# Designs tried in a protein design chat: VHH binders against UPF0284 protein YN1551_0030. Part 1

All scores and structures are predictions.

Target 1, 347 residues: UPF0284 protein YN1551_0030, of Saccharolobus islandicus (c3nj62)
Amino acid sequence: MIKEYYGAETFILNKDFAYILVIGTTDVSLIPGLTIAGATPELTHFTPAADAEYVLLGKCKSINTIPVSPTGIPTPALLTRASLSFINPLKIVVNAGSRILPKIPYIDLQGEPGKDIRKQALSMEKVNNIMENSIKLGEELSNEYELIMIGESIPAGTTTAMATLLALGYDAMDKVSSASPDNPKELKRKVVEEALRNLPTDSLQRLAKVSDPVLLGVAGTSLGFKGKILLAGGTQMTAAAAIINEFDKNKLKDITIGTTKWIVEDKFADMLSLAKQVGVKVLASMLDLSISAYEGIRAYEKGYVKEGVGAGGSAIMALVRGVSNNTLVRKIDELYSELVGSNNLHI
Structure headers, positions and changes below count from the first letter of each chain, unless a header shows other numbers; antibody chains are not in Kabat numbers.
ipSAE, averaged over its two directions, is called F for ESMFold2-Fast, E for ESMFold2 and O for OpenDDE. V2 adds 0.75 times the mean of E and O to 0.25 times the DockQ between the complexes of E and O.
[cut] stands for letters that were removed.
The coordinates of atoms that the task and the answers printed are left out; those that the model quotes come from them. Centres of patches stay.

## First folded at step 4 (VHH; framework vhh_7z1x_3)

Design s31 (from A24z with S104R)
Fold by ESMFold2-Fast, scan of step 4:
Structure s31 (fold): chain B 347 residues (1-347), chain A 123 residues (1-123)
Amino acid sequence: as target 1 above (347 residues)
Amino acid sequence: QVQLVETGGGLVQPGGSLRLSCTASGFTFSDYAMNWVRQAPGKGLEWLSGISYSGGSTSYADSVKGRFTISRDNAKNTLYLQMNSLQPDDTAVYFCARESGYWRDTYKPFDYWGQGTQVTVSS
């Protein structure tokens, strides 16, 4: 039910852990600027806050609609909540730079929302704040846990991940995933190509130009944490691992990426090549959502969404504790029914 | 490459009916959710209806619920919009659009669009 790559081992995951969700936004998500009434484009700014609220509470407080696509495909936060319901770990929300703040307790890294990476993503002041405060958080968590799982919620985060990997010298063009089945590449390629012009020499200054607050917050927390880390995500987490490796080459021995089969099997991306280049271990949950009663859930098998909010890593945590695929899908279906029923949807 | 081509638009009298078709090519149509969006003269884009990849689930904007019916024929790579009880305020360019997935990637719910087909409701 779990595939191991590059020396990854599941036995290290059978320990108490804290779930850390790093949230943020980037103006890259606004490129291009098309608005469609009734198709919820304005919710992009609310997505990280809504995801965090859903994982912690089972409902969103920051949006007036439910977090599903126009045809009922839900946020990956639904999969995360379902998986974590069998474990009930401590859940910590970390704000690295979200435009909308969640209506739940969170730790603030004193960052800012990312700007257009074609100009400058973050000021050096805010980069320093994110790095210093996230490293401190990792150090504090080391006093209570031997294992943490870090997830993320940031719209358009695969575009900044690709720019980050390329800025750090990796062969990453067109290798990141998307929320779409066939991964349209032209827009990402153009934005990233422009962002990579006139890069500064210093690594931290390069990250300030092209990265995002979430990647920095994930990397800083990891650098500060002394135990084992599961980076719960797909190609964005290969970028986070690359940042970690840039600042501490020995750290990757304690880091494993936990993702989904939909990411590692994505023929329009190459997550495993990115992980191999960076030198990071990978675990993939082999969940079969085709048995779901709901087409919105089964859409993940068609390549929609694929990952986010730590969905793959969370599923791995449930699976290593003996939760079956059938049990997990049943819980996903229960939560989905509750979510869509609140808005009179029967999708 | 990916193409969506709308047909079936035209002039229709108030209270009349019209059926729009959208023919898809360049991708596996049966793997994608599909949508109808319109743009009335001087107005912004408005989402009207969506249909799941198999056709088992449908959704509608309140403005068209009970009057319009979305359907698909996966064997023919074709999306349909049956429009009944047409009103002058239904006058718009109608687009079919492929669902791009969730806001995770971009805030665009639709990644590919047809060229649009004009529907004019007038005497």
Scores: ipSAE 0.442, ipTM 0.749, lowest interface PAE 2.7, mean pLDDT 89

Design s32 (from A24z with S104K)
Fold by ESMFold2-Fast, scan of step 4:
Structure s32 (fold): chain B 347 residues (1-347), chain A 123 residues (1-123)
Amino acid sequence: as target 1 above (347 residues)
Amino acid sequence: QVQLVETGGGLVQPGGSLRLSCTASGFTFSDYAMNWVRQAPGKGLEWLSGISYSGGSTSYADSVKGRFTISRDNAKNTLYLQMNSLQPDDTAVYFCARESGYWKDTYKPFDYWGQGTQVTVSS
């Protein structure tokens, strides 16, 4: 089952499509937390490359580890791969500015990794490169497809999403989601409040100051694409939709966000308020992972991870094509057991 | 307000045992995976062990596997680490930490930490 908001319609999704995964990194991911004892962000830089590799190959090449937490909670790339296994769409990886490049074919937007948004996220040269090259990509895809689904992988991306929404004039403070069940907001709030000081007047210059390469790449691809678009993601995709609307007020009629119930039901965020403010339609997959054999998978029902790599949109695509909840969870469990082994979770 | 408080540290001779406890408050403990992390003098943080929200799944670093046992009591909001066959190299400050995930939009795998408890293994 799929829940529809703000005029969203599932029948437009019953078409051939390409899956576009936009990857990048931002130095916002390196900002220390407010906890007394800190941790080194060892794998944060590798996450987008590893996610892309896993979706395409079923394994990571950029890291010598399995894509699960110490307690067995997997990356949302696992859910995406499971959903797309029933469809087998063309998969295109787009590098908007990742610090670590994936060891698979990708399209390069000629961007750069985002810097600290409290100073300046991106140079105008790199913003122009990302926008022009992603618009061109969308235009080229229009020759082959009437529908595309765009997902993302970027650590700390909800912080830049909140800054982006606020910089564009939306009521977004503390409304973005996180990978944690209770969404600790204090660090995000402090970083974003500092980033919003002395904003430029020009919209593109504002985005250069506070946004990230992935949001720009998603927005540009969408602006260039002439058909229907499913933005596969959570609150980050409301920021992408806001950028799209800033540059083309008529474009959102062709755009729907596809997300998870864990995002729309997140009591520590407000996905639906953000979508309503921006004027973008939302579909939520009502996927029930409580029936999984594995606690790591069931952790999504507890509010861990919730979304990423286009997991919600990918589930919607499978559900629309008649894949049942039971069939999808069985496939998720199968792929999970392949990653971790049934008898020795981490070796 | 979220709080994690470790107890049970102290001085112990090589080959001895200690049981650490971590009492949680300010959140629904049973909804969160929990971890033990240590920091030896002059060294970085080392992850030791994790336990799922129900306690049905556990994992261990190679350095402690077979010697340490993680467990939890969700009714008491308490996380435990049973440490056996202690070695001088186990001397460290031991922290309990709540798992947040780190492969998406967080730069830290743990969002809340206790103040730490000192374990010293010396003859």
Scores: ipSAE 0.195, ipTM 0.613, lowest interface PAE 5.1, mean pLDDT 87

Design s33 (from A24z with S104G)
Fold by ESMFold2-Fast, scan of step 4:
Structure s33 (fold): chain B 347 residues (1-347), chain A 123 residues (1-123)
Amino acid sequence: as target 1 above (347 residues)
Amino acid sequence: QVQLVETGGGLVQPGGSLRLSCTASGFTFSDYAMNWVRQAPGKGLEWLSGISYSGGSTSYADSVKGRFTISRDNAKNTLYLQMNSLQPDDTAVYFCARESGYWGDTYKPFDYWGQGTQVTVSS
């Protein structure tokens, strides 16, 4: 089942659509609780490229490991690929500013990787490039589709999302999710509080200081697109909706966020409060992974990962087309078995 | 009760070799990626090398590429670091560490650490 919030309706989703995956990186991912030179930053730089490759190809080309955590928890790209396997929509990868470029075709917004938001995330030149080019992409997509689904892949994106929401005036402190079952709020709060010092008055300049290329690319594509939009993601998509609303007050009537139950039911966040404040509709996939044969898949029910790469919105698209929970879990298990059993990386 | 125990450290002359071992217990070793990290006297922690849970993929810091080799034996719950062409600046305490499993939110890269083993490269 799909839960509807704030006037969201599933019948608008029974249309052909394009899947748009916006990828990028931010140096916020390099702000650890303890500094260990060379440890995690290298892996996080590869995540958006690897996710995009996996969705399109069923394998990664940019990494020399399989896209699972040490505990066998897969990237949410696996859930997305499983859901979209029942539909086979057009898939477009959009580079908003990734440090590692995917080894597949992509559209380049001429942005750059986000920098430390405590100083300055993006130059105004790159912000203008991302916005102009993503708006034009949305306009072009309007010629072929009445509906698009936009997903994202950006490590540490919930921190920039919180900063973005706060910079735009929303009550967002401590309300964003995390990939952990725990929510380490203190570290995110400290980074965001420092980032919000001495904000400029102009909205676009505020976004240049504290946001990230993916949020801007999602917002720009949405602003340019004339039809209905499913923003496939969690609390990051409330930030994207806030940016959209800042530049076009009437646009949110055509926008719905599609997410997971793990996001809307997260006791350590408050996605629904954020959506209500922004004025955006929400659909939540009630997908139950507890029946999976694999511990890595069942870890999602324990609050690991929860969302990303448009996993929730993709599951909603499959569910509205009559794909059952059991059928979806079977496909997830099949792809997971192939991923961990065959080591689907070109070495 | 997760436990990681490093062995194989010691005194070695410049140009020499050592093999470090890390024995894991209290968890399913084959489900976790493992790493080697060092701390030189008066300096911070430096990541050296990582290996996937299957052993099929490895990564190295530029300072040790071509000189150090990471490997694992999942049947023995043991992680290894073969260190060749050792230099005085390789003198450090060497730790094995388990990856935390966080995908996308990487504030804490390692959740469990060994106590460390001392490597001294000196004449």
Scores: ipSAE 0.039, ipTM 0.467, lowest interface PAE 4.9, mean pLDDT 87

Design s34 (from A24z with S104H)
Fold by ESMFold2-Fast, scan of step 4:
Structure s34 (fold): chain B 347 residues (1-347), chain A 123 residues (1-123)
Amino acid sequence: as target 1 above (347 residues)
Amino acid sequence: QVQLVETGGGLVQPGGSLRLSCTASGFTFSDYAMNWVRQAPGKGLEWLSGISYSGGSTSYADSVKGRFTISRDNAKNTLYLQMNSLQPDDTAVYFCARESGYWHDTYKPFDYWGQGTQVTVSS
């Protein structure tokens, strides 16, 4: 049910943990595509706030609709909430720089939304704020926990992850995943190639140019935390691990990425090659959603969404505690039914 | 390479009907949700309707609900839009579009588009 790569071991995860969700936005999400009435790029600004609200409350407050696609495919926050319902860990939402703030309690890193990486993603002032405050958060969490799981929610985050990996010297072009079954590489490649022009020599200045507030917040929290860390995510978490390794060469021994089979088996990306280059261990939840009663849930098996909000890592945490695939899918279906029932979506 | 080709447009009188088709090639059609989007003269893009990969779930914009019906034939790699009770305001270029994943990590809900087919409603 869990596949281990590069020396990863599941038994270290059978401990109390806190779930940390780092949220933010980037103007990479606004790079011109076609604008559609009722389905505009601006709606992606609400995704991190809505995801955080759904994980904590079971409902969204920042949007006046349900967090599913027009064809019924839900946010991965639904999978995360289902998995964590069997554990009830402490949940902490951390704002690294979101344009829309969630209507729930959160910790603010004093960052800002990322700007166009072809120019400059973040000021050095805001990079320093995110790093200092997230490191301090990690240090404080070390007093209460031996293990934390860190997830993320940031639209267009795989584009900034690819730029970050390349800026740090990794072979990452066209190796990151996307929320679609295919990986639409052309626009992502073009944006990243422009972003990589005239990079500063200093690592922190490079990150200020091409990264995003969420990657920095994940990395800082990890650098400050003294125990074991599960980075819950896919190719974005390989970029976070690369940042961590840049600032502490021995830290990755305490870090494992927890992801989904849909990410590690993605033929249009290469997450495992990225993890191997960085030197980070990987666990993949081998969930089978084909048994779901709902097409929207089964769409994950078709390669839609695949990961986000710590869905894979959350599933791993449930599985290591004895929750079966069948039990997890039943809970996912239950929550999905509650979510779509009031909207009268055809199942 | 991925291709989407729309056909079935043309001139129709108010109150008339047309059926649009979109033929897909270069990918496994049955693995993707599909959508219809239109662009009226001097206006932006308007999403009209979506259909799940198996055809079991459909959704519609309020402007076309009750008048338009989306369907698909996965064996023929073809998406359809049946348009009834057409109005002059339905005059637009109609595009089929492949759904890329609407939430999480996407600023674009559709990754591939056809060239469009013109629908003109006038007498």
Scores: ipSAE 0.405, ipTM 0.737, lowest interface PAE 3.2, mean pLDDT 88

Design s35 (from A24z with S104A)
Fold by ESMFold2-Fast, scan of step 4:
Structure s35 (fold): chain B 347 residues (1-347), chain A 123 residues (1-123)
Amino acid sequence: as target 1 above (347 residues)
Amino acid sequence: QVQLVETGGGLVQPGGSLRLSCTASGFTFSDYAMNWVRQAPGKGLEWLSGISYSGGSTSYADSVKGRFTISRDNAKNTLYLQMNSLQPDDTAVYFCARESGYWADTYKPFDYWGQGTQVTVSS
């Protein structure tokens, strides 16, 4: 039910852990600037806050609609909530730089929302704030936990991940995933190619130009944490691992990426090649959603969404504790039914 | 290589009917949810209807619910929009669009669009 790559081992995950969700936004999500009633680029500003609220509360407070696509495909936060319902770990929301703040408790890294990476993503002041504060958070978590799982929520995050990997010298062009089954690449490639013009020499200055607050917050938290870390995500987490490796070459021995089969088997991307280049271990949840009663859930098997909010890593945590595929899918279906059965409240 | 081509637009009188088609090529049509979106003169894009990859679930904007019907033929790689009881306010360019997912980590909920087909409702 869990595939191991590059020396990854599941037995290290049978420990108490904290779930850390790092949220942020980037103006990359606004390119090319087209809007559609009911599904607009502007709504992506609410996605990280809504995801965090859904994981913690089972409902959203920051949006007036339920977090599903027009055809009923839900946010990956639904998969995360279902998986974590069998464990109930401590959940900490960390704001690295979101335009919309969640209406729940969170830790603020004193960052800012990312700007257009073709010019400058983040000021050096905010990069320093995110790194220093996230490192301190990791150090504090080390006093209570031997294991943490870090997830992310940031729309357009695979574009900044690709730019980050390329800026750090990895062969990453066209290798990141997308929410689409076949990963349309032309616009993403053009944005990233422009962003990579005139890169600074210093690594932190390069990251300030082309990265995003969430990648920096994930990396800093990891650098500060002394125990084992599961980076719950796909190609974005290979970029986070690359940042970690840039600042501490020995740190990746304590880090494993936990993702979904939809990411590792995505023939229109190459997450495993990115992980191998960076030198990070990978675990993939082989969760089979084809048995779901709902087409919106089964759409993940068609390559929609694939990952986010730590969905793959959360499924791995449930599976390693003996939760079966059938039990997990039943819980996903239960939560999905609750979510789509009412449009009257934030759910 | 991905292409979406809309056909079936034209001039109709109020109360009339029109059927739009969208022919897809360059991808496995049966793996994708599809949508219809329109743009009226001087206005922004308005989402009208969506259909799941199997055709088993459909959704509609309130402005067209009960008048428009979305359907698909996966064997023919074709998406349809049956438009009934047309009103002057339905005058717009109609686009078919392939769904990338609402919570997409890319900049848009629809990743490929057709060129559009003009529908004019007037006497």
Scores: ipSAE 0.363, ipTM 0.709, lowest interface PAE 3.5, mean pLDDT 88

Design s36 (from A24z with D105E)
Fold by ESMFold2-Fast, scan of step 4:
Structure s36 (fold): chain B 347 residues (1-347), chain A 123 residues (1-123)
Amino acid sequence: as target 1 above (347 residues)
Amino acid sequence: QVQLVETGGGLVQPGGSLRLSCTASGFTFSDYAMNWVRQAPGKGLEWLSGISYSGGSTSYADSVKGRFTISRDNAKNTLYLQMNSLQPDDTAVYFCARESGYWSETYKPFDYWGQGTQVTVSS
């Protein structure tokens, strides 16, 4: 089951598509600079590369560990891989600016990792490179596909998404989701408020100050693509849609956000208000993980992680093709068992 | 509103045992994974152990595996760390920490911390 909002329709998704994963990092992920040995915070820079590797290969090559939290909660890349295993679309990894490059083929937008948004996120040279190269990618994909699904992997991406929405004039303070069940907001709010001082008047210059390479790469690819687009993600994709709308006011008619019920039902955020303000359609996967054999998987039902790597959009793609909830969860459990068994972790 | 309070620290001799408690308030304790983290004098933070929201799954750092046991009582909103075979290098401030999320979004693995409780292992 899939819920439709703001005129979104599932029938457009029953077409061949390419899965596009845009990866990047931002120094916002280092605020406040806390490092805890054994809890993998030092691997934040590796997360986008590891996620991309996991989706394509079923294992990570850039990290010497498995992509699960200390309490057994896995990366959303696991949900994406499970969903896409029933479809096997072409998968394209796009590097917008990751500090660690994945050990798989990727397309390079010639960007850079985002810097601290309280100072300056990206140089204008790199913003121009990301936008020009991602628009060209979208144009090239238009020759082969009528539909693409674009996902993202960028740690701390909801902070830059909130800053981006606010910089473009939307009522977005405290409305973005988090990976935590109750969304602690104080640090995110403080960082964003500082970032929004002395904004340029030019939209692209504002984005250079406060955004991130992934949001720009998603927006540019979408602007260049002539067909239908499923933006696979949560509140970060409302920021991508806002950027798209800033540069092409008629483009959102071809764009739908595909997300999870955990994002749209998040009491500590407001995904649907953000989507309504921007004018973008939303589909939510009603995937029920409560039937999983594994507590780490069931933690998603408690509001952990909720989205990333295009998990919601990927589930929607599987569900519209007749894959049942039970079949999807069984595949998720299978992949999870393989992950935790490979490291002698019994959760 | 969210508060975590550690108790049970103190002085213990090498080879001894100690049980730490962490009392949680201001949130639905049974919905959250919980962790223990320590900081030894002059060193950084070190994660020790985690427990799932129901208590059905636990994990341990190699440095404490086999010596420490994490548990919880959801009816009492309390997290425990049973520490056995204590060594002088276990001397540290021990923190209770609530698990945020990981991987695609969080730059903070733990969103709330207690103030810590001192454990000193000395003869």
Scores: ipSAE 0.403, ipTM 0.743, lowest interface PAE 3.2, mean pLDDT 89

Design s37 (from A24z with S100T)
Fold by ESMFold2-Fast, scan of step 4:
Order: sequence, then C-alpha cells, then structure tokens
Structure s37 (fold): chain B 347 residues (1-347), chain A 123 residues (1-123)
Amino acid sequence: as target 1 above (347 residues)
Amino acid sequence: QVQLVETGGGLVQPGGSLRLSCTASGFTFSDYAMNWVRQAPGKGLEWLSGISYSGGSTSYADSVKGRFTISRDNAKNTLYLQMNSLQPDDTAVYFCARETGYWSDTYKPFDYWGQGTQVTVSS
C-alpha cells in the first residue's frame, strides 16, 4: 500500500508525531493567463485559511461555501482529515504569509504574502523573519517529538516550486504537477523563465526573489528540527528539500517526502526525477479511491487535485498504523457525505 | 489547442425551450467534468449545472433545478443543456466550461471557457 523510493523506510514513521500545516499565499496565483477560465482570482486567497480550518474543525469559517468544486471534487484537506482521524496527532497551523488569516489558533512566522516572482517575491526582512522563526519552531518541537510531518497549503505553489528548483540549479523545467489532469505548462514556463533573469549570487537572496513564504517556512522548520521529518506533499516538497540541502547538506538523511500515487504516476510531471536530483527519499501512498461511493472522490483517480494539505503523507501515516485502504476510503466517504450535506436547508 | 464551441442559442418566447450544445476538441473530453455558466446583462457569472467525467453524476443551481437538464456524449465530445420553461430572467450569454478540480490552485474551478452563446427570452 506504500511504495518506497531512493532508500525510504516506513518503520521510522511508527512514532508519535505532530502535524504541522504551513499556509501562505502568493501573487503568482493572480498573474493573468495562468487562470485561463476567465474566473476572478479572489477566492484563491481564502484557500489556505479554509484548508487549515477544515483539517482542525471539520468545517470552514473563512468561506461561506463548502470546499468542493461545482461537480463535487473536494479539497485534499478532506483526505488529510480522514487519515488523521485514526491517529489524532497534535495539529499546529503555521502562518508563513497568508493574505487571509484562518479563524483558528496559529503560529505566525512574521512573514508576508509572496509577490510576483518576476520582480521580487519577498523582502529580505521577511525572508529573515520566516527563516529565523521557523528554525526556532523546529528547535522547540525537538523538545517534544522525535518525528514531525509537515504539510502545506498555498495556491500556485507549484510555479514557485519550479522557479525555486531552477534557481538552485536543478533540472526542473516542466517537471512540477498541478491540480488539473493535463497540467497546462506554457504560461507557467514563461513566468518562471522571466523570474530567473538577473538572479542574485547569494542563495537566500535568490530565494527572496523567486520562492514563496511556505517553502521557506517548511525548510526553516525542517532545519531547526533535530528528529525525523516527513514532508507531506508532492513536487513542492522537492523544492523545500532543495532549500534544506542548500543550507545543510547532511540534513536530507533525516527527511523523507510522503506523497500520493497520483503525483508519482503523473505523466505530465516528473516528481521522482526531481527527488533523485535533490537526493531526497520518497514514500508514495498507493491509496485506491476507485471504490469510493462518490464520483467527486473518484475524480482523484482521473488526476484531479492529486495532493495538498499533506494528503499523501497523512494517508501513509494511517496505512503504517494498520488502517486499510477500505477503512480509509469509508472514512473519506463519511466525511464527504457530511461536508456536502452541510448545504442541506431541510434539516 | 483546447477549444469549446457553444451552439443552439437564440430568441425564444417565455415558456419555450432551447437545447444548447458545446463541442470540445484538443483534449480527452471523457477525463473532464464539464459545466454550464451564464452571465445576464449587467450581472456577474452564475454557475448553472455540472456533470461528472462519466456522466453518472449531475448537479444544478436552485434557480434552474427541474427546468434544465445537463447531459453529455463522450463518443461525440459534446456537452448539452436542455432548457425548458424558459423565463425572461434566463436571458444571458451561456458558457461551456471545463472543470479543474477546486478553487485552491491557479486555475480555479474552470480552466477553459467557450466564447458563449446568447439566449434571449422575450416576446
């Protein structure tokens, strides 16, 4: 049920852990033409806050609707909540720079929302704040845990991840995933190529130009933490691992990426090539959602969404503890039924 | 290249019917959920109806439920909207839209739109 790559091992995951969700936004999500549907981009600002609220509470407070697409495809936060319901770890929400703040307790890294990477993503002051405060958080967590799992929620995060990997010297062009089955590439490629012009020599200054607050917060927390780390995510976590490796070349021995089969099998990306280049271990949850009663859940098998909010890593944690695919899908279906039923006016 | 082309709009009297079609090309139509969205004069976009990639699941806005029926023919790469009991308030440009999953990514709920087809309900 779990596939191992590049020396990854599941036995290290049979420990008590804290779930850390790093949230943020970036103005890359607002660049004209990356959203070709003619939709207004305002609601993407609410996504990280809504995802965090859903994982912690089972409901969203920052939006007036439920977090499903018009045809019922849900946020990956639903998969995360289902998986973590069998474990009930401590859940910590970390704000690296979200435009909309969640209506739940969170730790603030004193960052800011990312700006257009073609100019400058973050000021050096905010980069220093994020790195210093996230490293401190990792150090503090080391006093209570031998293992943490770090997830993320940031719209357009694969664009900044690709820019980050390329800025650090990796062969990453067109290798990142998306929430769409066919992964539109042309405009993302153009934005990233423009962002990479006139890069500073200093690594931290390069990241300030082209990265995002979530990648920095994930990397800083990892650098400060002394135990084992599961980076719960897909191609964005290869960028976080690259940042970690840039600042501590021996750290990746304690880090494994936990993702979904939909990410590792994505024919329009190449997550495994990115992980191999960076030198990071990968575990993939081979979760089969085809048995779900709900077509919105089965849409993940068609390549919709695929990952986010630590969905793959959370499923791995449940599977390692003996939760079967059938049991996990039943819980996903239960939560999905509750989520879509919350719009019923006849209760 | 991805193309969505709507046809079947026109002028109709209150209480009448129209059938809209949307022909898709440039992608594997059977892998995507599809939607109908409209924009009335001077108003914003209003989602009307969605259909899953297989056609096994449909959903409707309350304003059109019971009057409109969404369907698809995956062999013909075509999406349909059967509109019955049309009202003056149904006057709008009707768009066919391809679904992306959900609103948490750069691409929002819809990533490709047709050019639209005008429906006018009046005497």
Scores: ipSAE 0.403, ipTM 0.729, lowest interface PAE 3.0, mean pLDDT 88

Design s38 (from A24z with S100P)
Fold by ESMFold2-Fast, scan of step 4:
Structure s38 (fold): chain B 347 residues (1-347), chain A 123 residues (1-123)
Amino acid sequence: as target 1 above (347 residues)
Amino acid sequence: QVQLVETGGGLVQPGGSLRLSCTASGFTFSDYAMNWVRQAPGKGLEWLSGISYSGGSTSYADSVKGRFTISRDNAKNTLYLQMNSLQPDDTAVYFCAREPGYWSDTYKPFDYWGQGTQVTVSS
């Protein structure tokens, strides 16, 4: 139930590993996503902290709402927690630059939230901090692990991923995924085209202009780590792989992206073309959530959400250890029912 | 081109009622869950109510449960919020919002919003 692309192999994943969740925010999430008004959801600032809290604790502390939408569509952190419940790896939360800090232990890269990429995403001081500290984290993890899985949580991260890929020279316009079934590309295209004006020639300075703290933190951790790496995510991880390749041309042989079938089969994007251009291997979890008892979980099969918080990579880790699709979906349903039972709004 | 247009706001006295409407265009309305969200002066966004694509499931914030009713007419591409027993604390700009999913790191909790309609509850 795992599909292999570009020479990816599952046997490397049957090892002890640490789960690393890199969180951050970007002011790209504040750019009006609509032709209308410019209203932006305040909750996007809380999403990375809330996702991290849910993965570690099974509940959120930074918000008093459940990690389930009003109509029952849960955060992909639910899929991650379910998958990792069969393994119980070490879990490390890494703050690359989140506006809201999680109310759990975390490692701070001394970064900052990303700013508007049409002007300047990050200062060079903060880019240097993120890169130096994440490389050091990767080096330290190399003392204990031969394998790590790195996930991410950052709202609007596919916009910064597209800008990053284009700034590094890849054919990426309109190829990134969206969490909606309709992948509306017009705003992303406009923001990214404006961001690409007046790019500096130095690669690190280009990244400072158009990228985000999470992509840099994922890339730095990967560059510092000496073993095998599963980048758990979708099109954002192709951008992280592109950054890695920019600084170490031989590193991608040790890196594989672990994602979902909903990402690789997304007809409104082209993740596999991006991976091929970058030269990174891909594994896709072929989960079937249609057997779930809950409409909100089955919504993933209809193109809602698709990926995040390392959901696809986490499912791959469970599947390679012999957890079946049915067992995994039953666990997702169990965790979802606990969330509904603890929430007075739903009861 | 996706459009959400709210109507029905205005001034109402405490204890009164208002019905908000949100007209959707540019997408298949019956395929999407819809929500009502408000922003009171000097406060952040507060989710109020949600309704599934079919109308078969609804949910409400504790602050409005029993007073507000969400409904939809898929044939008319319209979302409604019936607001009863209005209180001064209900004074806010009310937004219609389309839900692609919640909590995703790749998008906002709501992917499209209307411009909002002002509701003022005072005598």
Scores: ipSAE 0.000, ipTM 0.315, lowest interface PAE 11.3, mean pLDDT 86

